# Miniprotein binders against b1l550, part 58

Target 1, 279 residues: b1l550
Amino acid sequence: MRLPEELLERARDIHSEAPSHRIKLDRVGSFGLKVPVEFKGFLLLAEADVWVSLPEGRRGVDLSRQVEAIYELSNPPKDPFSLCREAAISLLEKLNYADSSGVSIRFDAPLQDGESLKYYGVEISSIASDEIINKIRVEILGMTACPCTAELIRAYKSSEIAATHTQRSLGILEVSTKAEHPDPDKLASIIERAMSSPLRTYTKRPDEGGLVIRSLSNARLAEDVVREMIHLFLEEFGHLPEDTHILAAVRSMESVHMHDIYAERSFSLDEIRKEISSH
Short names: E, the ipSAE of ESMFold2; O, the ipSAE of OpenDDE; V2, 0.75 times the mean of E and O plus 0.25 times the DockQ between their complexes.

## First folded at step 7 (miniprotein)

Design Ac2
Fold by ESMFold2-Fast, scan of step 7:
Structure Ac2 (fold): chain B 279 residues (1-279), chain A 94 residues (1-94)
Amino acid sequence: as target 1 above (279 residues)
Amino acid sequence: GEIRVTVEFEKDGKRVEFVYKFTSPELLEEALKYIEELIRLSGADRVRITVEASSEEEAERLADELRELAERLGYDEIEVTREGNRFTVEAERE
């Protein structure tokens, strides 16, 4: 049902009115939108948030324009990187009272894993103002094995293969840059290579044994994994602008404890280069 | 669901504990072969294996496999205890 057009002409424009208190808001928008995206040959259903800044003299934002901006650009579906950047720019063009805009898109990314698929988490963002800042967060599960317990077992009975507790660990890489979004598959690869071993959606029995033995032979603390992730990141993405910010983190779901172990490091490329060049 | 297997063994005053955590029962089956070999090589006098699974049926099945493993390793006295989805197999020899 539609209301008569005459009622629309008489309605106050609430959003353009002065607010009760002249306070700027940083993010006002539509959160939890479902949008289709095309990612590396896959058609995926993603979840999107869109927002703009709201000046102190304006009561509200035009939420309909926000939804229009992202849905217009999502039909036909396109890659989430272009969608984020184009939608953020479109929001500023359509909502001229805003000083900044942002778009975040979240989805589970499929990754070829032998004859099967596995999935990792991706969140891509673009924030537009006088410049564009692109952010990406990748989360993927891997396996870690405790080197301390491994060493104790090896000493107990001089064995080439050490027994130790293993657990699922969540690796996290988050990048904020003025350059294009880093390839999430490369970020996921960095995380998996830093782990004791990757996890699989399914494996045949010979491959399972190899995975477990690899993990036990490549035992690593959460702290070791974070340092290796940073090292591998610098090898692959050291060309990014110096003011690029990175978060590297690992959350280890410790099988011998009722709690998790967490390790992280945040840094800019400029900061970490100066630190590493010290001797 | 996750499957957690805790293995404890003791020989000549040395006590060792290690834990496996799996997202799949199939991965656990291969790890059990490795666990069996380690227990055999250790020459442990006492072994305690605890299995926890999301399903009571899965936990009981795994406990039965672990009991058979202890029998194959030549332990004289084997006791299985249960508490919900948690089963413990205790095995010892003189």
Scores: ipSAE 0.000, ipTM 0.070, lowest interface PAE 24.8, mean pLDDT 80

Design Ac3
Fold by ESMFold2-Fast, scan of step 7:
Structure Ac3 (fold): chain B 279 residues (1-279), chain A 94 residues (1-94)
Amino acid sequence: as target 1 above (279 residues)
Amino acid sequence: GEIRVTVEFEKDGKRVEFVYKFTSPELLEKALKYIEELIRFSGADRVRITVEASSEEEAERLADELRELAERLGYDEIEVTREGNRFTVEAERE
């Protein structure tokens, strides 16, 4: 049974009514929407959140208009960056009581790995107001090797070949900027290059041995990886606006411990350049 | 059809390119203020903006908006070129 649409004419407009308490809300919206996107030739199923600010004098948001906005812009599927930005702008235009709007889109991005594919995590957002802020977070697994254990084994055995434990480490780069979203493939590349070695979908024994040897020859602390990620980021993306904010982090899943090691640094481009020039 | 906007910046010999795709000319027009802020914060010495629209009339209107945008940003030399439904605005400052 479907209720008659003419009921809308005589029913109260609850959303336009005054609330019980005159309090502004920062984010009100539809979360966990499934949206198809086109990413570098792939059709992917992404998850999206859309929201707007709600003024103190209004009881609710028109949630159906939010869903209409993103679905109209996602058919046919387009790249997630344009979708994110366009939907945020569209929401602000369609819901004129809002001071700001936002869209967040999450997906697993394919990355060429020889003749196979591997995947890394991407989350992007666009928040529109008098300005637009674009944010991207990239997470990818790599391999690290412990230099401390390598030094102990060298001292003990007088070995020419470093022997130490290796583990999977999760590298994280998050960028918030007034410029367009940075290319996630370039962010993923920066993370992998900062690691002792990248991980692969599959290897044969000789290739696996080669990766392990490379990792052992390039042993790095979590602290080393974060510093290298920042250095490589500045080389690739130092042209971004000075007020761009970056988070660089690594979580090392230590193979010899029941716990993980974590290292991070947050900074603005203006801040980090002053720091580097002072040291 | 789809509208494609390509923005190219050059600062201190380094070039960066951004591509925006819009399904609506109205949404692109609203987005121009964000493109303006991006160019302003880039500090670019040269900028090239190319618009490919679904019609010549639409492209011409958007090209006018982009020319005004370059003027507001203080660029000294502004050239607009046209090829069918494609318009390019090139702007430079010393």
Scores: ipSAE 0.000, ipTM 0.325, lowest interface PAE 14.8, mean pLDDT 81

Design Ac4
Fold by ESMFold2-Fast, scan of step 7:
Structure Ac4 (fold): chain B 279 residues (1-279), chain A 94 residues (1-94)
Amino acid sequence: as target 1 above (279 residues)
Amino acid sequence: GEIRVTVEFEKDGKRVEFIYRFTSPELLEEALKYIEELIRLKGADRVRITVEASSEEEAERLADELRELAERLGYDEIEVTREGNRFTVEAERE
């Protein structure tokens, strides 16, 4: 049952009151909202977080207005990048006490894989203040093959293709930029091409054998994969603003160990170009 | 060389500044589309766009594209000023 609006005239406006302590808060908002998005022809149910900064003199944020803003922009469903940017700007405009706003949207992205689909993780955000910063994180599983064991087996006995252990490896690319969000399919492609082999949702035995042989013929350390990801990223996205920040990482779930191997590098485009050119 | 574009919006007495940087002429069209999207979304009554590039030729070309953008967005009074490699496009409507 809905209470009469006349009660609002007598109720205190709690969130406009002074707080117990005059401390700014960086992010206050509604987290874990379910929103429909349209991604490359697919209607997906995404999860969204929306927030604003809260000044030291204000007790609370109008959370209902945040939710209304993103839902209005999500009907009909639109692409998650436009939704993310538009909602962040809209929040900052509508909640005029805030110095900054942000929106984060996460979903599993379908990727065509022969006659089937496979999926990779996407998280995007837009943070609005006097600048707009767009962030994207892509995670996709691939296969790596150990070159160290391959070399040992090659020394043990001559064979056409060296035997070695293979394992799932998680590739990660994060990009933070003042330009538009990079295309996540291109980021996923970079990660897969850096691996020994991509993974498939479905394979028949001959195709599965082919993937294993390709992986064995392209054995790579986690360190090799990260360097290749950076190389491929610079070929595809080296045109982004010089202050664009990138994280490239691989977590290899080693099949012969009880632990994982991890390799990463974070850098700005300006930083990495100076490093490469200094050699 | 780096191209720096500063976009200042004014709507209903509020002013907001956004700064964009990019390093390649090939990014010009992509950057302009993004800037256009932000201006449309803001619905600004007045915009001031300042571009700085490593060469006068590059800055002038970008300033011309921004002038055309302001015309497409329906701004009535458009003024372009230049000082070396720095061009400023100011656009205003009712």
Scores: ipSAE 0.000, ipTM 0.286, lowest interface PAE 15.4, mean pLDDT 80

Design Ac5
Fold by ESMFold2-Fast, scan of step 7:
Structure Ac5 (fold): chain B 279 residues (1-279), chain A 94 residues (1-94)
Amino acid sequence: as target 1 above (279 residues)
Amino acid sequence: GEIRVTVEFEKDGKRVEFTYRFTSPELLEEALKYIELLIRFSGADRVRITVEASSEEEAERLADELRELAERLGYDEIEVTREGNRFTVEAERE
């Protein structure tokens, strides 16, 4: 439905008016937008949120200008990291009353897995003000095997490869930095390498058996996985600024319990290096 | 077997090309929905979609479906070329 254009000549500009209360708002924007992106040769439909700060003296934001900012930059589809950063900057240009802006983009990233595809979750954001802060969160499923039950069964059966329960575990790496977004494929690789074994979309019997045997031979607690993820992260991304903040976490969906096991660690690069070097 | 879908579109002098690979016909149908949304959103003046299907029967069905898609998107000039299990749909509008 569309109202006559002539009404615009008679209507008040509500957004530019003084609000009922002089209170600053931190984030006002358009959430849940669908935007196409180009990621490593794949065309994906991503979900985006865009926002700006609203000063205490202004009643509302120009929501149509927010949508225009990201859509202008999304045609033709481009790299989602560049889109995120450029849209955040464009929002401040288009909405000059704002002190800060932000953009978040979420999508499922494809990984080539033999003849098939598997997917991992990616959420990125860029927040622009007098500087730009880039954030990325990667989540991917892997397999873990319980070392405690493995040792108990090994002692009982005198086997070199102990039987134990295996389960899917969700690995999480979140990075906030003044540098460019880290490569999500590298973050996903770190998570998978920290697990007992990766998961596959499709396996034939010999490959499936091999995956299980690798997992059993590499049994790890959720706590072990988090520590290994941090170790591998420092090897790959130790060059990031010292004030870079990281969250490493694992949620193990225990096959022998009705509940999950969870382990996490948050740290800055400066903090973790001092901790490791102290002993 | 593997199904390959290549999408090319052009708008305002810019050309973009993407290729998808699928091992299941169900995944191809999901991709076609995303392709439709992308084309609508891009406002492309010219679109070329090339599909290598799993069989001649599937190629015929998908070619008809893509022709209907191009018509629904407002393309006036639509050409479908088929050779066995491979086909190309080319569509253009002012």
Scores: ipSAE 0.000, ipTM 0.166, lowest interface PAE 18.8, mean pLDDT 80

Design Ac6 (at its last look DockQ between E and O 0.42; V2 from the best seeds 0.00; counts 0 for: pae E 13.1 > 1.5)
Fold by OpenDDE base, look of step 8:
Structure Ac6 (fold): chain B 279 residues (1-279), chain A 94 residues (1-94)
Amino acid sequence: as target 1 above (279 residues)
Amino acid sequence: GEIRVTVEFEKDGKRIEFTYKFTSPELLEEALKYIEEIIRLAGADRVRITVEASSEEEAERLADELRELAERLGYDEIEVTREGNRFTVEAERE
């Protein structure tokens, strides 16, 4: 039953009332929205979160306006990066009582794998206040081969190619910057290149064999992968602002252990440059 | 050749239009998943889906898949029209 418009006009605006406790909130919004986006020619359904700050003198946020803000910008579908930034700005304009806004968008990004597709995870966000901060998190699975076991086998059997165990590893690059979001495909590529080998959606037998041999020839510890990710990142994205913050991480789902191995480094570009220059 | 799928529907008095573009028929299955979810979420009583492909055969196959998709989504009145390499699926729910 749709309430008569007249009744709605007479209803108290609960959201604009003074709260019982005058406390500012950092984030109030709608989470788990579905929004269409266009990414590299693909129409994708992304999950989005939208929020604003709430001043101490206001009881609630106009949630409908938040939802409208992002959906207005989503038709026609556009790239998720622009959507994220524009929506964050639009939220501040529409909800003028807020001193900050934020948008997060999550989707699986298609990546060409021969005649098929594989996917990597993307989460982007934009936080708007006096400045705009853009964040991107890319996650992609690869394969690592253990160099320790390989060395043990090599020591035992004089073989040029030492067998070792392999496992899937999740590589993570998270970048927070005042610049535009870094290219997610480039980030994914860095992660894959830092691994022993990429994963494939499908393989023919000869290709599968080649993939395994490649991994064995490029055995890496989780620590090696993280260091390689950082190295490759600096080569590709060293032009970003010095205050850009990066998290490089790997979670290896170890095949010979019941637990995962995890390695990470958090740094700013200025910090890591100083560190490398000191050697 | 480029395949273009356009989905049109009305929700809350607003016209909504989405276009999907892809170059390979192999990507069709993935495209259809996204299209299906968008239509499902919209819950529109009427939907118009237009597909254009480089060949009539490709467009027809796509149109058939879109028809099936509409059926799965609960649309009971479905009309498919053809203009060259363009097919239009109009679906309505009672």
Scores: ipSAE 0.006, ipTM 0.184, lowest interface PAE 12.0, mean pLDDT 84
Fold by ESMFold2, look of step 8:
Structure Ac6 (fold): chain B 279 residues (1-279), chain A 94 residues (1-94)
Amino acid sequence: as target 1 above (279 residues)
Amino acid sequence: GEIRVTVEFEKDGKRIEFTYKFTSPELLEEALKYIEEIIRLAGADRVRITVEASSEEEAERLADELRELAERLGYDEIEVTREGNRFTVEAERE
């Protein structure tokens, strides 16, 4: 059923009108789009959000152009980082009434785990205006072992063999920078190296023993995992612009109590360097 | 062994092709949800999926799964060709 052209001509162009309340909006867009991406030879279906700023003099956004901008660039599938940046630029060009645009893309990244794959969470974004700000958040599970419990057991038995509780921990690194997005595999590696041991998608009994021994050998407080993540991050990514902002965090599900333990530090490269050099 | 999947789209006389690698048929089956949505989003008039499986038994099972995928996408002319461990699903509509 097609509408007569007379009706279309008579209809007001609602989105181009001035609003009753002339207030600028920072983010107006389409959220939860399904977009194909190619990541390291894998075809993934990512979830994307697209938005633009809306000036105080424009009532609405042209939603169709937003969706077109990202879908035009996603066929054929591209790597998600290029797609994210290019779509943000395209949005700003196509919706020339906006002074900023943004795109976020979320997917589960495959990571080699012996002869199998495991996955870690990735969310990237690009915000375009006079310049482009790139953001990436990586979340990956690992194992932690409690050093306080290990020391108590050691002191009680005076044993060479340490024992303590182990638990799953979620490590988080988030980076906002004017440079290109950091490699998510390197961020995931930093998080795993900071923990007591990695988690495996498939574990036989011999492999379980190795994971436990590694965890006991690398017992760390959640706070010290965060400190180690920051140390490793600076070693790998200390070359990024000084106004690069980082968040490092760990959420541990401690097996000896009913609630999570959480540790977090946010900082700019400028700030953390001054802090470290003063000690 | 390694499973290689080539997906070829045809739209408005333009042809594009992707090759993806999988370490197991279980990973491919999990990825079929994404492959299905990619084909849906591409809006192609014709799609051609070629799979190099590790065995004839594996190829036969995967061919059935991909035929069902093409049916769910609404393609009405579906042809499956198999040569040992390799099979091709060709689907057209309109």
Scores: ipSAE 0.000, ipTM 0.297, lowest interface PAE 13.1, mean pLDDT 78
Fold by ESMFold2-Fast, scan of step 7:
Structure Ac6 (fold): chain B 279 residues (1-279), chain A 94 residues (1-94)
Amino acid sequence: as target 1 above (279 residues)
Amino acid sequence: GEIRVTVEFEKDGKRIEFTYKFTSPELLEEALKYIEEIIRLAGADRVRITVEASSEEEAERLADELRELAERLGYDEIEVTREGNRFTVEAERE
């Protein structure tokens, strides 16, 4: 059913009205949109959030124009990085009362794992204003082995490779930059190399044994993993602008505790270079 | 040697600037693709990209690639200036 056009002539334009209180809002938008994206040869279903700032004198945002911005650019499906940047810029053009706009796109990225695939989490964003800021967050599970318990068991009486508890640990790298989004596969690789061992989709017993032995031979605290992630990040992405901001974190799902261990460090490239150089 | 690339562009009085510091020329390809994309998306009226490399030959080669990039983006006026191992490519639409 379509309502009579005459109703539109008499209806109030709610969005353009003055609000009850003159307060600026930082993010107003459409969250949880389903959008197809093309990522490294894969067609994936991603989830997107789109938003704009709302000035203190305007009651609401035209949400239909937000959805138009991302959907117009997503057909045919394109890479999520270009989609993020183009949609954020398009939002400012379509909604000229906004001071800033943003787009976030989340998906599980496939990664070759022997004859199979495994998946890691990716969230990318682009925020447009008088600058353009690109953000990416990569999360991937790996394995850590406790060096403290390993040392205690070794002191008791143990083999050449000490026994200790192992657990799944979630590695996190988040980057905010004026330059391009870093390649998420490279960020995932950094995280996995910093861990005691990577995790596999499936393994046969000999391969599983090797993974366990690797983990036990490379026992690491969550703190060790974060430091190694930062070191490896600087080797791979030290060319980015000096005001690039990074968060490196690990959440260890401790197999011997009811709680997790968490370690993190946030820094700018300028900050970390000065810190390392002071030694 | 270190390669420094500074990108500046403006549209309607808004100016965006950022600098890369590469230790290897192989890292430039992805950066150049992004530079081209973001300038196009921003609809920049004026662009200035400065390249500084350890050798004049390398800096000149990169300046030529940036000139070609500006030509692909449809800029009307493109000027390249040199100061030793530093090359600046300036492009404008009129």
Scores: ipSAE 0.432, ipTM 0.808, lowest interface PAE 3.2, mean pLDDT 85
ESMFold2 (binder alone), look of step 8: mean pLDDT 76; pTM 0.746

Design RC1
Fold by ESMFold2-Fast, scan of step 7:
Structure RC1 (fold): chain B 279 residues (1-279), chain A 116 residues (1-116)
Amino acid sequence: as target 1 above (279 residues)
Amino acid sequence: SKTIFILSTDERTLRELEEVFKKEGFIVFTYRDPEKFLEELKRILERKNVDAVVIDASVGEEFAKKVIEIVKKYNPDAKIYLLTTNPDPEFEKRMRELGVEEVFTDPEKLIEAVKK
């Protein structure tokens, strides 16, 4: 059931009216949309937010055109990076009063783990204006082992592999760039290689033992992991534009404490290269 | 403002061209992945016109041909330019016959031609 079209002739155009206060809004849109995406051969359910800037003289945004933009582009399901970028461009073109548009898409990405799968978190966005800025955030769990306790136990036992506490640690890489989105699998790989060891979905006892021994022989502070992530990132993605901005972070869920340890560094490629070359 | 699409698998080339065209007042869209660009291009051009498209030959002749055909179909007034490191008169002739405005080996000359 629809209301008669004749009502449009008598109704006020609320969105085009002057607002109560002449204030520009940075982001106005539809948040929490469910969207199917195709990622590396998998059909996944993603969550999307779409928005545009709203000028000070306009009361509201045409939200139906925002939803149409992303849904039209999502059927059939496609690669979430292309969907994100295409929808941001489409929004800016369809809503001519906006200075900028944006789309973010969040999903859990499958990653091959022996004969099984594990999952890591991905959030991507594209923000369109006179240029496009693409952002990706990858979060994946790994294992860290404490080098301080390892050293104490090594001194006590005089062993080549010291016992120490291990814990789950969340590694985070966020990249904002004018280039296309970096491959999230490559970002996840960087995080895992920086950790004491990766985590597995399923292990048998011999494999579990090997994972623990790997972490014990490669004990790392959260600070060590962040530095290693930055080093590995520069090796893989140092070719990105100089104004590319990166956040590298680790949250270690310390097994011997009631609280977590957190370490982070944000930087641009230009900034970090100057810092490294100055030392 | 005029809109320009730049397609290259060489990140340095993308960065250099993007910076120059932004300074000249273009709305610049850059693409490193030829397949993603091809999918995006069809949908955008069905809704809005582009003023210029720059294709780096690093994407390969078959991809360049597909991009040219789509641009000319949906936006025949758009100017298409190719950038290559390997000068080849026969390749240039084939590209011009497909509707390419000019094939350049010098990025500086390409930039000046697009600005016109």
Scores: ipSAE 0.000, ipTM 0.126, lowest interface PAE 21.5, mean pLDDT 81

Design RC10
Fold by ESMFold2-Fast, scan of step 7:
Structure RC10 (fold): chain B 279 residues (1-279), chain A 116 residues (1-116)
Amino acid sequence: as target 1 above (279 residues)
Amino acid sequence: SKTIFILSTDERTLLELEEVFKKEGFVVFTYTDPEKALEQLKRILERKNVDAVVIDASVGEEFAKKVIEIVKKYNPDAKIYLLTTNPDPEFEKRMRELGVEEVFTDPEKLIEAVKK
C-alpha cells in the first residue's frame, strides 16, 4: 500500500539532522546496483557501488541522488571507464556536503581466446575530491607448475621433461593513478605472460597437450610470477605518473596442500625505479 | 569405448601415449607416481574393468610386479603390456611369466597392439 503524499511532507528530514555522535564517515552509499555498460563491443551487465563521505554534523546521505547520478549517465549504456569518472564527479556536484565521492564498477570482461572467448575479472573505481584518482583491479586465472617437485621427480628418473603438480593460480594487478584507467586487456595479458601457462575456455587435445608441456618446462613459484608481473608492468606502463601505485599479487591454489600460497608487492613507480637502479 | 591405464615415470612417454589413445577414443587413466598408481588402479578396478594396462619399465621391476598382481587379481581379462627402452630377455621372460601379454621397445608397435 502507498502512503498519502501529505504524510511524507510532514515527516522529519532525518538525513539532515545531527547524528548521535559527531563522527565523520569515509564511505556511505548505495552498493550492488545493476548497470548496463558497453565494453569493447559487448553489452554487459555490471555491478556498481556509489558512495560519498559524510561530515560529522550530518546524520545521513540522500541515497536517491546517488542512484540518480549513476543511472542518468548509464542510459544509453556507455564504456565503464567514462561512466565511473563522470558519476563520481556528478556525486560531488549533487551532494554538496560531501568532501569526496567514489564509484566502483565490477564486471567479467570477455577476452578473445583463439576461436572462443574467456573471461577475467575487472573492478574499476574513480574517487573524486580536489583531484580524481582512478583505480583498476584485474584478476585472471592461469596455471603454475611447481619447480621444487619437478626437480625431485627429475632426480627420481632421469628425464628431460619434468613431471610436477600443477594448479590454478589467480594473478592480480591493481593500479591507482591520476591518469586514465589502464587498458584491462593489457593488464590481463601481463598476468598471463608471467604465469607458467594461460588457461583456456576451450581447447582441442593438441593445444591442451602443448599448454601442459609449456607449463612443465616453465615451472614458476608464486614469488617468480609476482616479480615477472612487475617487470612486464614496468615495460608496458612505466610511462604513468611517478606517484602511480601498483599492487601485484598471486594466489596459488596448491593442488598438494589444503591451503593456498600467496605472494604480493605494493609499490609506487618512483619507489620501484629507485630500488631497481640501486642494484 | 575401451579403457586404458598407463603408468610411466617418463613424462614424455606418458603424454605421447595419452594423446594417441585419447585420439583413438579410449578412456585414459595416466599416472607418474607408482604409489599413487597402485592406489588408484585398485579403486578403478573395484568399480569398473579396464581393457588394457601399459607399464613403462621406468617404474622399476618391483612396482611393475605389484601393478600386474593387482590387475590379475581384480581384472584378469585385462591385457597388460610393458614398454622398455632397453631390451632384456631375462626381464621379458619374468614379466611374461607374471602375465604380461607382450613387452615392447617401440611405442608405435605397442600402440598398434593395444588398438586391436
Scores: ipSAE 0.000, ipTM 0.068, lowest interface PAE 26.8, mean pLDDT 81

Design RC11
Fold by ESMFold2-Fast, scan of step 7:
Structure RC11 (fold): chain B 279 residues (1-279), chain A 116 residues (1-116)
Amino acid sequence: as target 1 above (279 residues)
Amino acid sequence: SKTIFILSTDRRTLRELKEVFKKEGYIVFIFTDPEKFLEELKRILERKNVDAVVIDASVGEEFAKKVIEIVKKYNPDAKIYLLTTNPDPEFEKRMRELGVEEVFTDPEKLIEAVKK
């Protein structure tokens, strides 16, 4: 049932009214929207959040205009990076009372894994104001093997390759930049290369044995993985603007503990170059 | 110092080539993404000469042609090399006719050729 248009002439414009309390809100919007995106030849179902700032003198945001902004740009499906940037700009143009707008899009990205696919997590955002800041976060699982326990067992057993505990470790790279979003496949690759070994969707027993032996021969602390990730990131993306901010982190789901181990480093490109060049 | 640009889908080969050429005093740029490779190659060719360009043949003949055209336009003295895991004499002949110096299946032989 659709109500008559004449009722709009008689109804108050609630959103334009003064609020009960004159308090500015940082983010008001539509969260958990399902949108199709095209990523490297795949049509994927992504989840999007869209928001704007709300000034202290205005009671509400026009939610229908937010949904219109992203849906107009998402049909036909396009790459999530362009969608993110264009929707953030569109929100500011459509909602002129806002000082800033933002769009976040998250999805599981396919990555070729032999004859199969594996998936890693991607979240991108664009925040528009007087400038646009683009952010990308990539998370992928890998394997780590404990070097400390390996050394103790090697001393005890006098074996060349010592038994040690292995565990899944989540590698995280997050980049905030005024340049375009970095390629998430390259960020995922950096994380995997920093690990003791990558994980596979499918392995035959001999291949699985090989991955285990590789991880045991390449035992790494979470701290080692974070340092290697930063090193590899600078090799691939050191050309980004100097005020680009990076978070590199690893969460190791320790198989011998009831808790996880976590290591991280946040830095700007300017900061890390000065640190490295001082040595 | 000499500059080299390398595009390969094999990250182990990239790491090996980077280490060798850095020890030889080259400024080394490595890429796995063809689009980012082209963007950065165009940008640097505006400012300085590139001595060598190495392209993995798996990026395809049409992309290789684009790279060759750009390099020959801005820096005709730069040497272009292809690395392939699947030797194809007809493909190699076409690439050489476009200006590729040589096509290699062995990274070690590629390294020696570039150093010359």
Scores: ipSAE 0.000, ipTM 0.070, lowest interface PAE 26.3, mean pLDDT 81

